# VH-VL binders against q9umr5, part 268

Target 1, 268 residues: q9umr5
Amino acid sequence: SYKPVIVVHGLFDSSYSFRHLLEYINETHPGTVVTVLDLFDGRESLRPLWEQVQGFREAVVPIMAKAPQGVHLICYSQGGLVCRALLSVMDDHNVDSFISLSSPQMGQYGDTDYLKWLFPTSMRSNLYRICYSPWGQEFSICNYWHDPHHDDLYLNASSFLALINGERDHPNATVWRKNFLRVGHLVLIGGPDDGVITPWQSSFFGFYDANETVLEMEEQLVYLRDSFGLKTLLARGAIVRCPMAGISHTAWHSNRTLYETCIEPWLS

## First folded at step 11 (VH-VL)

Design ya14 (framework fv_nofazinlimab)
Fold by ESMFold2-Fast, scan of step 11:
Structure ya14 (fold): chain C 268 residues (1-268), chain A 123 residues (1-123), chain B 112 residues (1-112)
Amino acid sequence: as target 1 above (268 residues)
Amino acid sequence: QVQLVQSGAEVKKPGSSVKVSCKASGGTFSDYAISWVRQAPGQGLEYLGYIIPIFGTANYNEKFKGRVTITADKSTSTAYMELSSLRSEDTAVYYCARTKYDILTGYSDFDYWGQGTMVTVSS
Amino acid sequence: DVVMTQSPLSLPVTLGQPASISCRSSQSLVWSHGNTFLNWFQQRPGQSPRRLIYKVSNRDSGVPDRFSGSGSGTDFTLKISRVEAEDVGVYYCMQGTHEPYTFGQGTKLEIK
């Protein structure tokens, strides 16, 4: 029988967004138990990511406990960062496939309509003044804001992403790395036409340098130092990269070709 | 000037569906979330759900999940609320209202409302 | 769901006198940085609701200063310092902190 699937949504999202994904899974893997977590919906998705991690942790524990063969995670957008932290803080997770669906794994630095919707008077060049304050770090979007022109501030002020990526020291880093490495497969999905995740290569652990030139995962210090296990996972053959053009940010969970190509193969 | 203009009154039979529109003018449609609230005759206000056009996301009150669908057409600055499997107790005035999300100033919940659309369900 | 309880449900008031409406939530409405998403709406007969107060105590543009909101945590009050004839209608509190959004049952203000 198929392993159960746990779905974690994104910023200002809810379980309703995944109705097409659930239909695809039911068609190709009939009998799969799929749980879309209805936590931190809508405005609550702006809560600090560590608070969201705690809430999602409490929800996933009983699901994992009843599935001794393992579970799969499908984590969309901001939800992919929640799942990154879940895999690190849980000593007892039994996740086989972690499917990261267009998530800003190295952070966000984009001047999009989405940014202006939440910060109408801000541009990407000045948002660091808000996000890297203690006040700003109480909002999820600021927890993964990564300004490549103020990397010193990012490293000192980021309460979430810099810590989970091992870019700043944390007492639990060794345990978090050990826990994360238990994952069977890390499936990274994203693409150039997303329009929200900036740079889109952040979904594949690539990111801007100080000149806004994208450096891929293998050139990142977090990979080279193996800070949380990316180099070890790649050496094990456990990292899958599945880029796809032509898909906008809100369409990743409702595109059949994307599902068949990038998700379906990893839902044993 | 901000204005939300809703479609006209509807009379429907039990078991059918109704689709109410809410057209926004003045101000940028994509800057706001659009919520739907109903009010049965002589009763209080009941929240149905919302859509955030910029994200393409909708969220629904659990009571109406499976029956309510909220959509938006950014090209016409119009939000829609469709309610299926209508019952006599769905007879109500349906309102749209907008919410502004601004992290710096907080939210402006339900600052402007449409005029309401009377939906009557009778056999 | 968060339950919003208003009292009184019926509020007959003499013209020119003060009026007060209480609203209690079943759980705290405090959000980040002390922000509390408690709103007050007025619905005049035959009209759409109109927001009077947002975030507990902030008065909307065009709302007379005789309307004021106060409270914290779970207990909130809407006060009208001097009731006028145009104040007739139903008043609702609403919380926006927890989903789904929920409204109080409404308080009908009438001139006696």
Scores: ipSAE 0.596, ipTM 0.819, lowest interface PAE 2.4, mean pLDDT 91

Design ya15 (framework fv_nofazinlimab)
Fold by ESMFold2-Fast, scan of step 11:
Structure ya15 (fold): chain C 268 residues (1-268), chain A 123 residues (1-123), chain B 112 residues (1-112)
Amino acid sequence: as target 1 above (268 residues)
Amino acid sequence: QVQLVQSGAEVKKPGSSVKVSCKASGGTFSDYAISWVRQAPGQGLEYLGYIIPIFGTANYNEKFKGRVTITADKSTSTAYMELSSLRSEDTAVYYCARTQWDILTGYSDFDYWGQGTMVTVSS
Amino acid sequence: DVVMTQSPLSLPVTLGQPASISCRSSQSLVWSHGNTFLNWFQQRPGQSPRRLIYKVSNRDSGVPDRFSGSGSGTDFTLKISRVEAEDVGVYYCMQGTHEPYTFGQGTKLEIK
């Protein structure tokens, strides 16, 4: 039988968005038990990411306990960051494939519809004034706001992303790295036509330098220092990169070609 | 300056579906979410769900999940609420209302409402 | 779902006198750093609801200053300092902190 699949949604989202994904899984892997977690839906997706991590953790523990052979995670957009943290804080996770579906793994820095909708009068260049305050860090989108022009403020103020990426020291860093390294496969999916995740290479652990030039994963300090295990995972052959052009942010979970190419092969 | 104008009254048979429209003017349609709320005669207000037109995402009250579908057409600045498998208990005035989620100022829930659409389900 | 309980449900008031409506939530409505999404609406006979107060105590544009909101956590109050004839209608509290959004039962304000 196939390993159970747990799905974690993104910003302003709910389980309803994954109806096509569930259809695809049922067609190619009939009998798979798929649980789409209906927690932190809609507006509640703006709650602090550590709060979301705790809630999703409580939901995944019994599912993992019932599947000694292992489980797969499919984590969309912001949900990919929740899953990153879950894999680090759980001493006993049994995740085989962690499928990160267009998630801003190195953070977000872009003037997108999300920014305009949540901060109508703000530009990406001035959002650091809000996000790097204690008040701003109570909103999930600010937990992964990564302004490359204010790196000192990001490192000091980020309560979530800088910690899980090992960019700022934490007492639990060694344990979090050990836990994360237990994952079987890290499947990274994203593409240039996403239109929301900025830079889109953030889904592959690439990000802007201070001149807004994108540096890929292997040039990042977090990779070079192996802060949470990316270099070790790559050396094991456990990192899969699956970029695809032509897919907008809200279409990753409903594109059949994307599913067949990037997701289906990792659902044992 | 913001106005939400809804479609006219409907009389429907049990088991059928109804689709109510809400046309927005006096603001950028993509800057806000549109929520749907109903009120049975002489009763209080009950929340159905919302759509965020700019993202095409909708979220529903669990009580109506599977029966309610909320959509939006950005070209006409119009949101729609469709309710299927109608029962006599669905007889109500259906309202659309605007919500803005501006993190800096906080949320502005239901700051403008449509005039309401009476949906009568009778056999 | 969060239950919103209003009292009184019927409020006959003499013109020019003050009126007070209480609203209690079954869960805390605090979202973050003091942001509390508690709203008050007025529905006049035959009309759509109209928002009077948002985030506990903020008056909407065009709402007379005789209307005020207060409260914290789970206990909230709408006060009208001097009731006028146009205030007749049903008043609803609503929470926007937890989905689904929920409303109180409504308080019918009438002139004696």
Scores: ipSAE 0.483, ipTM 0.774, lowest interface PAE 2.9, mean pLDDT 90

Design ya16 (framework fv_nofazinlimab)
Fold by ESMFold2-Fast, scan of step 11:
Structure ya16 (fold): chain C 268 residues (1-268), chain A 123 residues (1-123), chain B 112 residues (1-112)
Amino acid sequence: as target 1 above (268 residues)
Amino acid sequence: QVQLVQSGAEVKKPGSSVKVSCKASGGTFSDYAISWVRQAPGQGLEYLGYIIPIFGTANYNEKFKGRVTITADKSTSTAYMELSSLRSEDTAVYYCARTQFDILTGYSDFDYWGQGTMVTVSS
Amino acid sequence: DVVMTQSPLSLPVTLGQPASISCRSSQSLVWSHGNTFLNWFQQRPGQSPRRLIYKVSNRDSGVPDRFSGSGSGTDFTLKISRVEAEDVGVYYCMQGTHEPYTFGQGTKLEIK
């Protein structure tokens, strides 16, 4: 009776992180078939995002084929960007709810301890030198690095995020937009106490301008130009925003109140 | 100087659980991933899993999934490995080991090891 | 899982002579940017393992230069140019490219 749920994890993550989420789903929607994809686990989460998209695509095809009534996606952190691309590159996806858990949809520009763990010799102001090289673009984190002080470099060098957001031209852009628009609901979840996603409003398609002032989704050129369908989805009533304070980055998939408020209503 | 100090030897009965600690010193705990490896008497090395304290994420060897739990307490710079439903074949020395990641230079796998903790499972 | 196969498993060596240990992986260990995460460890009797070599050929601080690593793709070698008494122990290769991490079965080096 309930549509199957496919879970895509984040950076340095694995299926084990979702044990609480699985329990919550089982309690409220018993009988739901939940598949947490064990691909690109741990260190392999650093592989280029297009490589991850191809691997996850191959894994979701048989799941979607077995569920003609549709499926739901729950995609955490970096995994939300993988799911963005899946919805665009798949001509035949049957996703009803795409639930994005604190994913940097407009990119990342933060030098938290998280970033310093991966780039111990670099500050956020200097990461553009590494990330916007061909060498750097072979790492997932650099595929969504978005330095608001070097927009020209971001647009020219980003091999992933600028393309899926329609900020840079691509031959497949029209097809990707058409495919993405087939989604039933885009459920955006995030909050100010995340501590990793910078700015946290990136989870809601907001981002820094050149002065590091956050502009919300409706003020973004991506939205105003309807580059991949955000304006169309909003007009259709298909975008759900569910911000919640008090939740740190590693707790989005294990907080019961968040699950009941933001996730449970979208698991038909 | 980096040092990993493990808790003392344990003797357990079949069906019980054991929790081994690994305290890091000589560097910041948040900069490392901590892995667990075991070695049965006279046998080779077998990987159990790891935790990255900064992310709170743990990854397990499928062979032990469901029986092993790896956690970290950042306030005490201590990682823990708990193994449940113990069997005689779980008798081994359990080691913690450190991994650093630097995106510019890559991984430094298992550069420092704890002294080991003997866990004996007998009836 | 990636299977790591070492040869020989038993290596009796005369003091001062060279020793060589081979390690083969069931899959390529090449990572992005040409990095290969193949490591060599030494375990002396009654002690914890100690890393000697990381990323195929890089020696750890304090490791004598008589130890060297080489190889690519799926075939790797650890060489000791002149074996000393303190080298007795078991040597393990380990791959860190694919999860789960896997070790070779070990090579026991003994003095004749």
Scores: ipSAE 0.521, ipTM 0.793, lowest interface PAE 2.8, mean pLDDT 91

Design ya17 (framework fv_nofazinlimab)
Fold by ESMFold2-Fast, scan of step 11:
Structure ya17 (fold): chain C 268 residues (1-268), chain A 123 residues (1-123), chain B 112 residues (1-112)
Amino acid sequence: as target 1 above (268 residues)
Amino acid sequence: QVQLVQSGAEVKKPGSSVKVSCKASGGTFSDYAISWVRQAPGQGLEYLGYIIPIFGTANYNEKFKGRVTITADKSTSTAYMELSSLRSEDTAVYYCARTQYEILTGYSDFDYWGQGTMVTVSS
Amino acid sequence: DVVMTQSPLSLPVTLGQPASISCRSSQSLVWSHGNTFLNWFQQRPGQSPRRLIYKVSNRDSGVPDRFSGSGSGTDFTLKISRVEAEDVGVYYCMQGTHEPYTFGQGTKLEIK
C-alpha cells in the first residue's frame, strides 16, 4: 500500500542516524519498505559529489524498478544535493515526494563548527582559495561552497552545485531540467536554529547576495530563469515549504514533531 | 602532548553489558574522532566504530549489529564504548584511538592510542 | 569489507640486518584525489599499537628514519633498514580508505 522510501544521509553520517526516523515511519505507515543507503558513510561522505551521485544512482535504480507506483526520497543535509542530482541525471526516475531535510540547496557560506573542524586554519572569507582549486573540488564540502564575495570564481570552478543549479551552462542542462520536473512534490525543510547550514535559508533556495543579505528563492536568478524548473514546480503547486524553529542540525531525523508536521503527510 | 586514558579492567558474565571510558587530554577533544578497536587474546586488531564529538555522529561496524554504542561527553573530554549481550568471544583488550579529518593535511588515522582495557567474559 | 593480507606472518631477523613486510589489499586504496590511506603500526609486547607510517610513506614524529613505507594501489611495503632489539613486536598494516577500516593479520618480528 505505501510507496517505498529511500533515505540518503549527510556529511560524516550513516544509516544508524536514521533509526528514530524509521521508527516513526513504522508507527504511522506500517508496512512501508524503507531503505537507508549505506554508501559513502563516514569519511567517504567527503568524496566528490558526482562520485556519490553515481554510487547512489546504482543503488536506487533496482528499488525504483520494483516500485511501479513510485517511491519517496528523504535526503538529509548534503544528501539533499545528491538527491537533486539523482533526479536530474535519471531519465526514468519515478519519485513522488522528494523530502529535502535541511540541505544547502544554494550552497554553504559559514564559519560554523563544520568548517572549523575540517579547515581549522582557514576563515570562511579565505576558503575560496582552497575550494575553488581542482584539488579542493575533489572534496564534497567544496562542491557546494558558495562564497558570495567571489561569485565569479564559484561559477567558474564549482564542478557540482553551479551545474545542477543551472548557474553555469552544461550540455545536459535541458535533459536535467526535464528529468527533475518529473518529481511529484519537492518538500523543503529547514530552520533558523540548525546551526550548521549557513545561511539556513539555503535549505529553501535562498542565499546571500554580495552584501551578505539573504535573498529568498523568488529573487534568485536560477528561479527567475527557471534554470532547472523551480518556477515551473512552484506554479504547478509542487513545492512545499516547511520551516521549523528549535531544531539543531543533527536532530532533523529524530524529532517527532518535525516528522509529524513536515514528513508524514508526504509518505503516501 | 595528547594522551588517551582508559578505564580499568572488567570481568563480566555472559549476557551482561560493559562500558569502557576513554578520557582525552593534551589536545582539543572536539577536534578529533575517537575510534574503538579490540584485540582478542593471540589475535589481530578488529575495528568496532567511532564517534565524532563535534557533530554528535557515530558509525559502527555492522558485524556488531546493534550491540555496540559509542558516546561522548565533551564537558569531560571522555568517549565511551558500551557493548551489550556479551559472549565469551568478546573477551579482548579494547582500545580507543584518535583520528583527525583535517582536509589541508589529509587524514590522521589512529595517531594516538589509549593503553587498552581488558574485558574478560566468563561464566 | 576490504581484506588486508600481510606476508610473512613470522619474520625472524638477525640484529643489524634489513627486514621487509608486505601488505596487499583486496581493493584499491587510492582516494579520488590521488592520496592513499594506508598506515603501519607497531605493537611491542604488552603495549598499545603505535603508528609508524601514515599515507603510505609518511613517518610519524619520533619514528626513526630506518623505517620507510612504499607502495601504491593494492601493494604496500614496510622496510626496516637495520633491525634493532627494540623493533621486536607485531606489525600491522591498516586501510582507512574504505569503511569499515580493516587491519592486516599482523607480522611478528623476532630476533634469530
Scores: ipSAE 0.478, ipTM 0.775, lowest interface PAE 3.0, mean pLDDT 91

Design ya18 (framework fv_nofazinlimab)
Fold by ESMFold2-Fast, scan of step 11:
Structure ya18 (fold): chain C 268 residues (1-268), chain A 123 residues (1-123), chain B 112 residues (1-112)
Amino acid sequence: as target 1 above (268 residues)
Amino acid sequence: QVQLVQSGAEVKKPGSSVKVSCKASGGTFSDYAISWVRQAPGQGLEYLGYIIPIFGTANYNEKFKGRVTITADKSTSTAYMELSSLRSEDTAVYYCARTQYSILTGYSDFDYWGQGTMVTVSS
Amino acid sequence: DVVMTQSPLSLPVTLGQPASISCRSSQSLVWSHGNTFLNWFQQRPGQSPRRLIYKVSNRDSGVPDRFSGSGSGTDFTLKISRVEAEDVGVYYCMQGTHEPYTFGQGTKLEIK
């Protein structure tokens, strides 16, 4: 019947956040096997993203092996970046729908309440000094910090996002692109009232230029160069964009209308 | 300066639920996480879970998953721990404690504790 | 879950003498460079726990310098250089590196 669903949580998160999502899936697709991965919960969500990718990889292998018809991924916030890397690193993934739920796919550059919580005396304009150090790159949030005013530092210092986006060269780039392109559907979800993901268009591969003007996915160099397969996926009709207003960052996994509009159609 | 003030002692019947409050004062409620720890009479400390009010996220020790719910009301600077399906072995002093996760200053685990709330489960 | 093992569980000590408590974890507590989340708490009779040491060796404000923490990886020690009468209580180590947070079983420090 329905393909299994694997859920990957976000920053300072755990499986408990998805109780409503699981309820919705059970109502519309009864019998679906849903696994919410309880790895890198809470504080451990601050561990380097490559470490998280390795741990989640080990957890998803047996689930994918048991599902020859394929699986779906629902990956929330920072978890969407983990899933991006999983799809690139795994030579044998069988993911049909990758549902990216308000994830900063082109990075984060926000002066939000959440930033103040982690960096109480810092403004977004100064965080590059910390994040683009070797010490800062030991924290997950710095792995996708993307300061548009210091793009050269981002390109040279980012140990994760710049590499998986193909913004900086890597020996495995060709294999990562080939692996990522095996995905059936890339479902992108996000919205202007999120309040955390900045710019919110990062969830759709848009991002700030040096003047803080948002350029959409099709204007990004990574898209134009097809660095990891976005242009190819769009051409084959595999990218779905589902923006929705009125939803705050912590409500994406608990809004019924959002589920019915953006998630439910991609769970086969 | 910083205080965590908990609600008063409770006596409950087996099978009922209890909800303990922890009110923060002397600092900004949103700047930290609130954790819950219990201690049965004459026993050691056992972690239940935590909430980060600004993220709205809670995480629970697997041992209590399905029975414990931790919530926060930012308007009153109060965190709550609710434990359902009470058993005699749930008799314990329940503590709230705060944690800061600032990357700049490092982590501050359980730097301030509430006074404790005695919950007695008796038939 | 990470198991925290304290030794000894009962520690009778003469006033003015040193005391030492060991704590072993079943897994490494190193989270990242500079961050090993091992904490020590003191609980006096009838009181809430009070944190003495955080991140292995850092003393909290107001904690006397006779208390010191040391260790690395999986083996940690709390030392009291000169025990005072007010030090009576139960001492707990705690790891905050891996969820769920876990505590040692406690060491009861008593005079004589």
Scores: ipSAE 0.335, ipTM 0.723, lowest interface PAE 4.1, mean pLDDT 90

